VHH binders against q94cd5. Designs and how they scored, part 5

Target 1, 317 residues: q94cd5
Amino acid sequence: IILQFAPLNSSVDEGFWHSFSSLKLDKLGIDDSPISITGFYGPCGHPQVSNHLTLLSESLPLDEQSLIASTSHGNRNKCPVPGILYNTNTVESFNKLDKQSLLKAEANKIWEDIQSGKALEDPSVLPRFLVISFADLKKWSFRYWFAFPAFVLDPPVSLIELKPASEYFSSEEAESVSAACNDWRDSDLTTDVPFFLVSVSSDSKASIRHLKDLEACQGDHQKLLFGFYDPCHLPSNPGWPLRNYLALIRSRWNLETVWFFCYRESRGFADLNLSLVGQASITLSSGESAETVPNSVGWELNKGKRVPRSISLANSM
Below, E stands for the ipSAE of ESMFold2; O stands for the ipSAE of OpenDDE; V2 stands for 0.75 times the mean of E and O plus 0.25 times the DockQ between their complexes.

## First folded at step 1 (VHH)

Design c03 (framework vhh_gefurulimab)
Fold by ESMFold2-Fast, scan of step 1:
Structure c03 (fold): chain B 317 residues (1-317), chain A 122 residues (1-122)
Amino acid sequence: as target 1 above (317 residues)
Amino acid sequence: EVQLVESGGGLVKPGGSLRLSCAASGRTFSNYAAAWFRQAPGKEREFVSAISSGGSTTYADSVKGRFTISRDNAKNSLYLQMNSLRAEDTAVYYCAAGDWYEPLTSNEYDYWGQGTLVTVSS
């Protein structure tokens, strides 16, 4: 079976558009230079939204300190994700944007981060995104379209098995894994990253480790899983962040078989009945092809079609 | 609205080369992304290569390193240079244009040519 991924959807808070309008009127004017922004996502059960990457008022650099705080800030209920906003001043410019070129440019940044080792130090760069927009401030209407660049691996990754984490772990292991995940989420925010290792010893003791600790973990007679915060709730599909994660794993460690853990929450706590454990088979790249950037996809589907979204704030109550 | 006409197809021996051309008429071609698809007998159309309005290229893994897509906006033309041809490359090749976002899917292209046959046989 070919591994299928649940699409990541965009969610733009009304406050984002108010902040953007202020930024455009007060600072940008007709300047349509791309701007760095921060999106947020979390495992399903997040209080704001699930299966979404969210833009909030704080996503935009109204001042330099706001941007710095957003990009460095860790929070149990959300993970900051770097992104870029391409705002146009006309509908014609919006329609003429080279969408394929923008997607490829952003995918290349992710690939550079994988190849340089930056993604090991800060794996939050893996779900990097972009959004194009046009703001009609006279009508208080906004047209926008997100892309979540994701690599297409050739040959495709095969799914060997996928099941609820509660069916994979023993009762004792499940309790230990849940406790370790809750501790990770509640611990020092500087160490709380959305991609991590789950290690379970023969004594059923679980620990959560950074990706860069992989070599130290492989020496033990442990269960070792590649974990990630999964914004999706679907029982048969891992979420979109797994796509670039598998590209990182393939590129860095030459693993042919990977156990992965789709971490999901209920009411702010680890939920192993919603969380998934899967086993994937990856065909390793050979020679020069291992260094070549893979093809990428990621333009958001809206109501089953690849078209921009629109919102009007003129008559908001 | 654009009309596309392919040319350059023919019979070529394995290991040989062939260059396909696609001429666009009607609206300005430079505003569109363009692609080559192919369809072998009994198969669905498969993606071969795409080029954006800005010149960014994408290739199917089966043709990477052998085929090169290019465009000439002044001549409203798209090209596919095919090198090291294999029997498996035998197909009708179609030129496509559109405002595309998933270049690997035929449904993303609004305008299609009639196709040109490429036969790779000794």
Scores: ipSAE 0.014, ipTM 0.502, lowest interface PAE 7.0, mean pLDDT 83

Design c04 (framework vhh_gefurulimab; at its last look DockQ between E and O 0.46; V2 from the best seeds 0.00; counts 0 for: pae E 11.5 > 2)
Fold by ESMFold2-Fast, scan of step 1:
Structure c04 (fold): chain B 317 residues (1-317), chain A 120 residues (1-120)
Amino acid sequence: as target 1 above (317 residues)
Amino acid sequence: EVQLVESGGGLVKPGGSLRLSCAASGFTFSSYYAAWFRQAPGKEREFVSAISGSGSTTYADSVKGRFTISRDNAKNSLYLQMNSLRAEDTAVYYCAAVEGSYYMDEYNYWGQGTLVTVSS
């Protein structure tokens, strides 16, 4: 069976648009240069707010607090991820943007980070995103469209097995894994990164480690899983971040089978009934090169359609 | 204008064969992944088979060994040869295209579908 991924959705706080409007009026004017911004995502916590990458007022580098948030790992139980905002001054400019070119450019940055090893040291670059926008400040209305660039592996990744983590681990292992995950989430945000290793020893002790430590820990584990914060809640679909993660694993370690761990939360704590453990088969096609950039997808769906989102703040401004 | 037009659907008896065709226009077909999906009454749409621009293929387990996907880039056409048909294959079959994806949620160009009914 082909591994299927749950697509990511955008969530833009009203505070973001207020901050952006202030930035545009007070500093940018007609300057439409791309702006580096920080988005936030985390493991599924509540079904109603799952599967989102969020923009907040602090996503923009407007002040000392916003600058700290964009340059450091800030914001409480959510992981900062880099992004870029293409702000346009007219509907015509918004509509004429070469969307395929922008997606490919952003995907190429992720690929460069994979090939250079940056993604091993800072895996928060894997879910890198972009957003295009048009702000009509006379009407206080905004058009925007997110892309979450994700690599398409050819041939597609095959799913061998997928089950709740609670069914994969023994009771003792499950307790240890839950505790280790909660400790990881409660740690300093510079340590709490959204892609990590889950190691379980023969005495059922679990530890969470950075991806860069893979070779160092290979002698000390009985079970080793590639874990990630999964924003999705669906029982049969891993979330979108797994796509670039598998591209990293394929490119760097040439593994033919991968055990992965979709880390999910309930009420702010590890939930191994909601979290998934899967095994995937990754095949390299004859003639493929480790240096060849894969094709990419990622433009957000709006109610099942590939069209921009729109919001009006006229009654709240 | 991107357009996908399916043809070849119809009524066939169990164990029979049918060939579906899809004509593509308005884009460079040879650079796109193309796929067949199907949707039976009361069920979710499911993946059947996909083919890359260069001809690499993949199949759903339920059709592997019975169905063959192929393409003719010079004619901008996609085909699905369906052999050993079963009642369970009854569905509306959709042609789909996208740059670089086999996954259902990532196809952005779809045909209107062609009905295949397998019954005695």
Scores: ipSAE 0.085, ipTM 0.543, lowest interface PAE 5.7, mean pLDDT 84
Fold by ESMFold2, look of step 2:
Structure c04 (fold): chain B 317 residues (1-317), chain A 120 residues (1-120)
Amino acid sequence: as target 1 above (317 residues)
Amino acid sequence: EVQLVESGGGLVKPGGSLRLSCAASGFTFSSYYAAWFRQAPGKEREFVSAISGSGSTTYADSVKGRFTISRDNAKNSLYLQMNSLRAEDTAVYYCAAVEGSYYMDEYNYWGQGTLVTVSS
């Protein structure tokens, strides 16, 4: 069976557009240079609702001090990820943007970070996103469209099995995994690290490790899983971030069969009934094709359609 | 302008064979993943088979061993050889294409469909 992924959805707080309007009026004017922004997401927190990648007022760098603070502060519910805003000054410029080229350019940044090893040191680069926008400040209306660039591996990844994490781990293992995940999420140093390793030793003791520690995890373990914050709540679909994680795994470690762990929460704690464990079969790349950037997709659908979103803040006067 | 045009459908007896073709125009076919889907009356459209630009193939379990997908990038064409046809294969067959994906929800382009009827 071909591994299927749930899409990642966007959310934009009205405060983001208010902050952007102020920045554009006070400093940018007609400057349409791309703007580095920070998105925020986390694992699913509710069994019936998927999480979103969210833009907030602090997603914009209002000044140098604000940018430094927004990128250095850990927050359990706001795992920061890098993004870029392409704002246009006219609706005509917005409509003329070459969306495929912009998506490919951002996907190339992810691929470079995979190839260079930066994704092992800072895996928050894997869910890198982009936004194109047009702000009509005379009408206080904003047209925008997110993309979440994701690699399409060829051949596609096969799904061998997928089940709730509680059905994969023994009761002793599940307790240890839950505790380790909760500790990872409670620490300011690790809560914003959204891709990690889950190691379960022969005595059922779990530890969560950084991706760069894979070789150190080759010791005494009965289970080794590639874990990530999964914003999706669906029982049969791993979330979107797994796509680039599998690209990393294939490129860096040449593994043909991998176990992955879709980490999800309920009421602020690890939820192994909602979380998924799956086994993927990966066809390894070789030769010059292994050096080539994979094809990418990721423009967000709006109610199943390939169209931008719009919001009006005129009523906020 | 992007177009996908299917041909080769028709009436065939159980156990028979048909070959479907899809002619693509208006894009660089070799960079696209291409697929066949089908829709029986009153049912949801379902995946049949896909082939990458480089020729890697996948099949729905219901058609493995009976259907063969292929492509000719020089002719911008996609094919589906259907052997050992069964009554449950009766459907409208659609050609679809997307840049870089086999996933049903990501197909950008669809043909109009060609009817295949398998009956005694």
Scores: ipSAE 0.000, ipTM 0.363, lowest interface PAE 11.5, mean pLDDT 85
Fold by OpenDDE, look of step 2:
Structure c04 (fold): chain B 317 residues (1-317), chain A 120 residues (1-120)
Amino acid sequence: as target 1 above (317 residues)
Amino acid sequence: EVQLVESGGGLVKPGGSLRLSCAASGFTFSSYYAAWFRQAPGKEREFVSAISGSGSTTYADSVKGRFTISRDNAKNSLYLQMNSLRAEDTAVYYCAAVEGSYYMDEYNYWGQGTLVTVSS
């Protein structure tokens, strides 16, 4: 069956809009040039509530120099994701935005990063996102729409198996995987690295490794899974970040099937009952080039509809 | 107005063949996955087959080797050739389209369905 991915939902902190308002009034004025921003997300930490890609006050650059600067690292609950904000000066301009072109542009950036190897070195670029917005600063009303560009693979990814990780690993393996995951999360160097490898040796010892180390680690494992921080809580669906992850895997390695690990937590710790292990088919059709950029989708739905969101901060501004 | 209209359903004997058609209007299939679903009486709707914009196909295990999905983008149409039909293939067959693979943002567009009855 075709694997369906749970959508990634956005959350915008009021602090973001406060900061944005200040930025708009103090610096940007009528300049509607795209703004580089940083979103944050993490693995699901609750059995019934998915995590969101979140914008915070720190999502915005403070000055022109910070526009190019990297975001804060080392926070396990704030994995940084690069994004771009298109803020229009009028609602008419907002409505006239070519959403398809904007989406494609960001998707192309992701694909370029995959093809160049950048995404392998820094997989945090895989969930790249964009936001279009209109700010009515007179009314303190904001209209906005997120997109999470995701490649449409052809043929579509087929699900072979999906189960709780606790059912996939032996007890000994599970203990080791949990420990390895927790170590990964506890390290300032790796805590905000959302894509990784899970390797289990024949003696049931697990290790978490960087994605870029895949080729170097060939033959050193009995089990190898492509792991990622899964923001989704659903027991039967992987989260949205897996889509571009699979696109990367298909493009970089000639694999017929892939094992993936949807890493999820409970109270800040690895939880293998909530985490999922799945196997998927990602085979390319004969004659197709792995270098061809796939089509992309990813505009966020609002209550099941393709419409922008809105928020009023008149009472808090 | 977006519409999917199925046709070609009917009564057929076991081992027989039937070809279903789905005509789309108001949108183009070229950027969509197109699929066939079916729902038997008292059962849940189940996936039958899908085809990508480029023509890549997938099938449910139950119909693999017997059914063939195809599309004509110029005609904005979807087809399902059903061969070696079985009694268990009896169902209302639905045409559907989706831009991408989203969770529960299932196929955005659905036809009214066409009844296929396989009976001796």
Scores: ipSAE 0.020, ipTM 0.451, lowest interface PAE 5.7, mean pLDDT 90
ESMFold2 (binder alone), look of step 2: mean pLDDT 81; pTM 0.819

Design c05 (framework vhh_gefurulimab)
Fold by ESMFold2-Fast, scan of step 1:
Structure c05 (fold): chain B 317 residues (1-317), chain A 122 residues (1-122)
Amino acid sequence: as target 1 above (317 residues)
Amino acid sequence: EVQLVESGGGLVKPGGSLRLSCAASGLTFSEYAAAWFRQAPGKEREFVSAISWSGDTTYADSVKGRFTISRDNAKNSLYLQMNSLRAEDTAVYYCAARLSGSYYFPSEYDYWGQGTLVTVSS
């Protein structure tokens, strides 16, 4: 009935905190201005890495020489996601943060990107995130809390059907779709473009296209699906990125029904038995417009509760 | 279309008090670090006080204990409460906002108001 989305969980590598500590000691001092950072997620069918957004040492801005050195090690199998880090100088400041205002501000940036068309040119902005933190550098302990801003559509999106992609496509279509998806992931131009169109012609040939090309696809397909890199492994639930994607689709093209494709990989290759195809119904209440900013949610749940995470790295720093 | 508009300046006697206000439009102070700078006649623009996005404050040595910076996010306004004013505090006071960089240098600030004149004289 109601489409349910698998929530994202944060995964912060020890190297991130090490790099942040160096940045704070060497450059920031008491400057707690927000810092633009990059998180990473991947299209995944494996339970151990499912639904994670990861921060690595590379997530923080580096000087030119450090950037050159880090690019030699690459994160080619990870999809970059823009984010913002709000680190406070005291635990009291951390506790006093207006969390709802921070979430709303970040959601408003996503909405502006949807309305301006930036999200069509660079759809990696759709899963934008934020993290608040307090770093106790005397104890090498870190308190942090992620938010993955996601729009709440009213009324909720209804799920019409959801099935493995291998059951939706014919054998010929599946072979073509798999090959096209592997080409999209392998290309330097598109490997980090996490939202795309899947077009299948009447002769079972598949092509993957940029979102901005939707109008060009309209008359030349047997099937047209809105695809995305899905971090989820569950056969019953699409991943979190679909939430803002549906908001984009509703707002930009005013579509009331959508075929979507949850792209998932096994061992670095397209896996259509793990990937899902679904159909969703999106309806606005009669008093709403497609340009009205929806309400947003996204603060990470830790063991079912909305509380910060804490970690000590005293033995690792 | 970003504007910062200062108000509250005027003539005051030594030992008096003034409260300066800065109203923002086109940006929200909760997303920016904000500061007050001043420029005395014939001098360069100097740092007075800053407030971070989280509300932590810093002050120039010349104003510590006398001035208090604050903001009201609901009103999208920044304030400078100036007490025990001295003749040397006479200057045009500027509101400024920045996303990143150092608190202390004018060149680090992205947005500026037009300034409001404060004159401390008998």
Scores: ipSAE 0.000, ipTM 0.308, lowest interface PAE 12.1, mean pLDDT 83

Design c06 (framework vhh_gefurulimab)
Fold by ESMFold2-Fast, scan of step 1:
Structure c06 (fold): chain B 317 residues (1-317), chain A 122 residues (1-122)
Amino acid sequence: as target 1 above (317 residues)
Amino acid sequence: EVQLVESGGGLVKPGGSLRLSCAASGRTFDSYAAAWFRQAPGKEREFVSAITWSGGTTYADSVKGRFTISRDNAKNSLYLQMNSLRAEDTAVYYCAAHESIYYTDSREFDYWGQGTLVTVSS
């Protein structure tokens, strides 16, 4: 069976549109140059951290003093994700944007980061996104459309098994993994890195390690899983971030199969009944190349349709 | 402690096939990456093939397309299927196991068997 992924959804906070309107009026005018921005998301199940890729007022470039502010004011942070905003000055320009070329350009950046090894040092580049928009400041209405570029792997990844993490780990291992994940998530230094390694030793002790440390994580009688913060809650489907993660794993290491860990929370804490452990076949045959950029998909569906979203803030004062 | 024992070597004609086996005593193979090496008379030991815990494989250029490495963790065994054998394949073949479950070129193998002789008649 081919591995299926639950889609990533977008959200735009009202504060983002207020900040963008100020930026457009005070600095941009009719300048429609692309703007580097930061989106935020987290695993399913946190009451304050959205599992949607969210734009906040802090998503836009700010002065240096604002940039040194914490990404979150709680003990668990939302994960910053790089993105790009293409704002147009007219509906006609919005409709004329070459959406296929914009998606491919952003996917190519992700692929370059995979091939260069940058994605091992900073895996937050894997869920890189783009958004196109049109802001009608006279009507205070906004038209926008997100894309989350994701690779279509050839050959496809096959799912061997998928189960709740609580069924994969022993009781002692499960307690250790939960504690290690909660400690990682509460860390001021590493809480915003959405891809990581989970290792479990023969004495049931778990540790979370950076993806770049894979070779150092080797040892006798270890379980080693490729973990990620999963925005999805479905028991049968890993979330969208796993797609580019598997592209990285297939490209970087000579593995026939991979064990992965879909980290999910309940009430802001690790939940191994909701979290999943899966095994996937990622094999490349000797006649296949990992160097060629795969095809990409990722334009967000609006109520099942391939159309942009619209919002009016005219009545919100 | 792990002990590895190879079997299945013997005399074979050029173009023939042999299947080598390696059995582990002590710990099981499902905890290790494993490999085959060979040493011809008067030559240095050379890498032949490796397999990770999860089944990922690597082959030396000299054996690609002719040899297949496989493992059976339930039987605690490692195999090397050798097809289209040539005179230059004559060597003592060694089973090796690495404590890492993922293969890496940066580390030497931790456990070695005593070897099994393969002779390809010319």
Scores: ipSAE 0.000, ipTM 0.097, lowest interface PAE 21.9, mean pLDDT 80

Design c07 (framework vhh_gefurulimab)
Fold by ESMFold2-Fast, scan of step 1:
Structure c07 (fold): chain B 317 residues (1-317), chain A 119 residues (1-119)
Amino acid sequence: as target 1 above (317 residues)
Amino acid sequence: EVQLVESGGGLVKPGGSLRLSCAASGFTFSRYAAAWFRQAPGKEREFVSAISSSGSTTYADSVKGRFTISRDNAKNSLYLQMNSLRAEDTAVYYCAKDYGSLWKPYDYWGQGTLVTVSS
């Protein structure tokens, strides 16, 4: 079976558009330079609803004090991820932007971070995203495109198995993994790190480690899984963030078989019945350089169609 | 002591069939994924097929529709049914056990069994 990923969906809060409008009116004017922004997502905490990548008023770089305030408001379900906003001043420029070139440019940044080792130090760069927007401030209406650049591996990754984590681990291992994940999430250092290692020793003791510590996790007969915050709730599909994660794993370590852990929560705690453990088979290409940038996809569709999303705030107070 | 012992290889004519077996011992076979790899002379080892502890299967594109992987946990055995064999399938076939390690994703390999497809 080819490994299929649940899509990462966007959600733009009204507060984002109000803050953006203020930024355009008070500071940017006709300046349409790209703006670095921050999106927020977290592991699935509700079985019926996928967690979206969300843009909030805090997503915009307002000033130094505003940024300090926004970072102090972080919590367990607000994992910040970097993005870029292409703000256009006319519908004509909005329609004429080369979406494919912008997607490739962001994919290239992710690839550079993988090749340079930055993704091991700060794996939040893996779900990097971009937004193209047009704001009609006379009508208080906004049109936008979202993209989540994701690498397409050729041939596609094959799924060997996928099951609830509670069925993969023994009861002793499951207790240890749950405790380790909850301890990791309680650490102030981990709220911004959506990719990590899960190590289970032969005596069933679990440890959560940063990706940059991979070399320290050497050992025979231990379980070592590549974990990530999974915003998806579906029992048969890992979430979209796994796509670039697998590209990182293939590029850096040339692994043919990968164990992964889709971390999901219930009521703010690790839930191993919702969390998944899977095994993927990655075919290595003998004729291509390990440094060759893969093809990428990622434009979010609006109800299955390649049209921009729209919102009106004309009657908001 | 962990052991994987392949058998069932031999000389077969193009279009023929062979069934490979792998007998596992020294570990709890039912808890691990297992796979078949092959190596033709002068080439790197190539993935052929894998089966999870739960029975989910995957195949290399070159063998899809012709090969079938299966397991019998009660007998601690892994099988590969090979149909419609071609000259390009000539290789030493290896059984492998996966335990999830980054450094040794397949931690034990058998000695291999030779499959020769020739008239």
Scores: ipSAE 0.000, ipTM 0.123, lowest interface PAE 19.6, mean pLDDT 79

Design c08 (framework vhh_gefurulimab)
Fold by ESMFold2-Fast, scan of step 1:
Structure c08 (fold): chain B 317 residues (1-317), chain A 121 residues (1-121)
Amino acid sequence: as target 1 above (317 residues)
Amino acid sequence: EVQLVESGGGLVKPGGSLRLSCAASGRTFSSYVAAWFRQAPGKEREFVSAIYSGGSTTYADSVKGRFTISRDNAKNSLYLQMNSLRAEDTAVYYCAADSGIEYLEGAYDYWGQGTLVTVSS
């Protein structure tokens, strides 16, 4: 059975375009340098967020110079994801952007972070995204297109089993895992939010650990799972972030099989009936192939086609 | 750009065999993930088989052991050898290609027009 991933969709709140328009008019002018931004997984007060990466007004730190987009206390119901905005000054420049080169460049950065060990220290770099845009501020219309760079592993990863976390854990283990996940989400360790280890001891005590602790955990646990914040809620598919996570696992550790945990929330708290536990089989890379960048995909499909989105806010601005 | 044209469909009796072909113009199949999908009357399009740039293959459970996907780089063609055909295999068969590994219909960039396979007496 081949492991299949739930695709990500983008959502851009009107508040983001208001904030960007202010930035463009007041500060950027004709400056089309890439801008670091923060997207969010999870609830943001909109019913369409279950499988979305969302841009909000907070995605651009316009109103507070000291704004830290990844703070856990301000983002309990949202998982921050780093990204890059490439805004063009004309629609012609937008259309002429070398989209495959942009995707490949971003994927190369992720791969460099995996190979250098930076992804182990800061795993938030794994789900990085990019968005290209053109803002016509005379018409208050916006053209944009997201990419979620993800590595293509050849041969594909095989799924051995997948089930609700509530069916995988005993009642005592489930209670401990839920408590540990909720404590972790309330912590100041924002760099641990997207990817982490779930360790369950023989006495059913769960703890959330940093990925760099893997080797320290391997000999002293009953269960060890590779966990990640999963924005998707489909019962049959892990979310898109698992793709680069598996690339990291294959590249850094000599593991042919891995247990993974798709952490999913309901009302801001761990939900083990929505969360999934699965086991995957990975073909290991060796020699020169272990250090070469895998093929990548990630340009968003809009209504079944790889085309940009367009929106007009003329009646809302 | 890539243009795909399927051929080889037709009427065949249960237990029979057919070989579908897909000819590509533009780039070779060896540089793409190439796949076969099918759509039966009144149903959504479903995955049948894929061949990856590295040469590995995958199959839907309903066709494993009966169908074989292959390619001929000299002819720039993708094939689906269908053996032990069943009434349930009746469908329009589509060739699809893109630059990455995707198991979702919507992820493929290039599609053929389809070729009809009918399995009945």
Scores: ipSAE 0.000, ipTM 0.304, lowest interface PAE 12.2, mean pLDDT 80

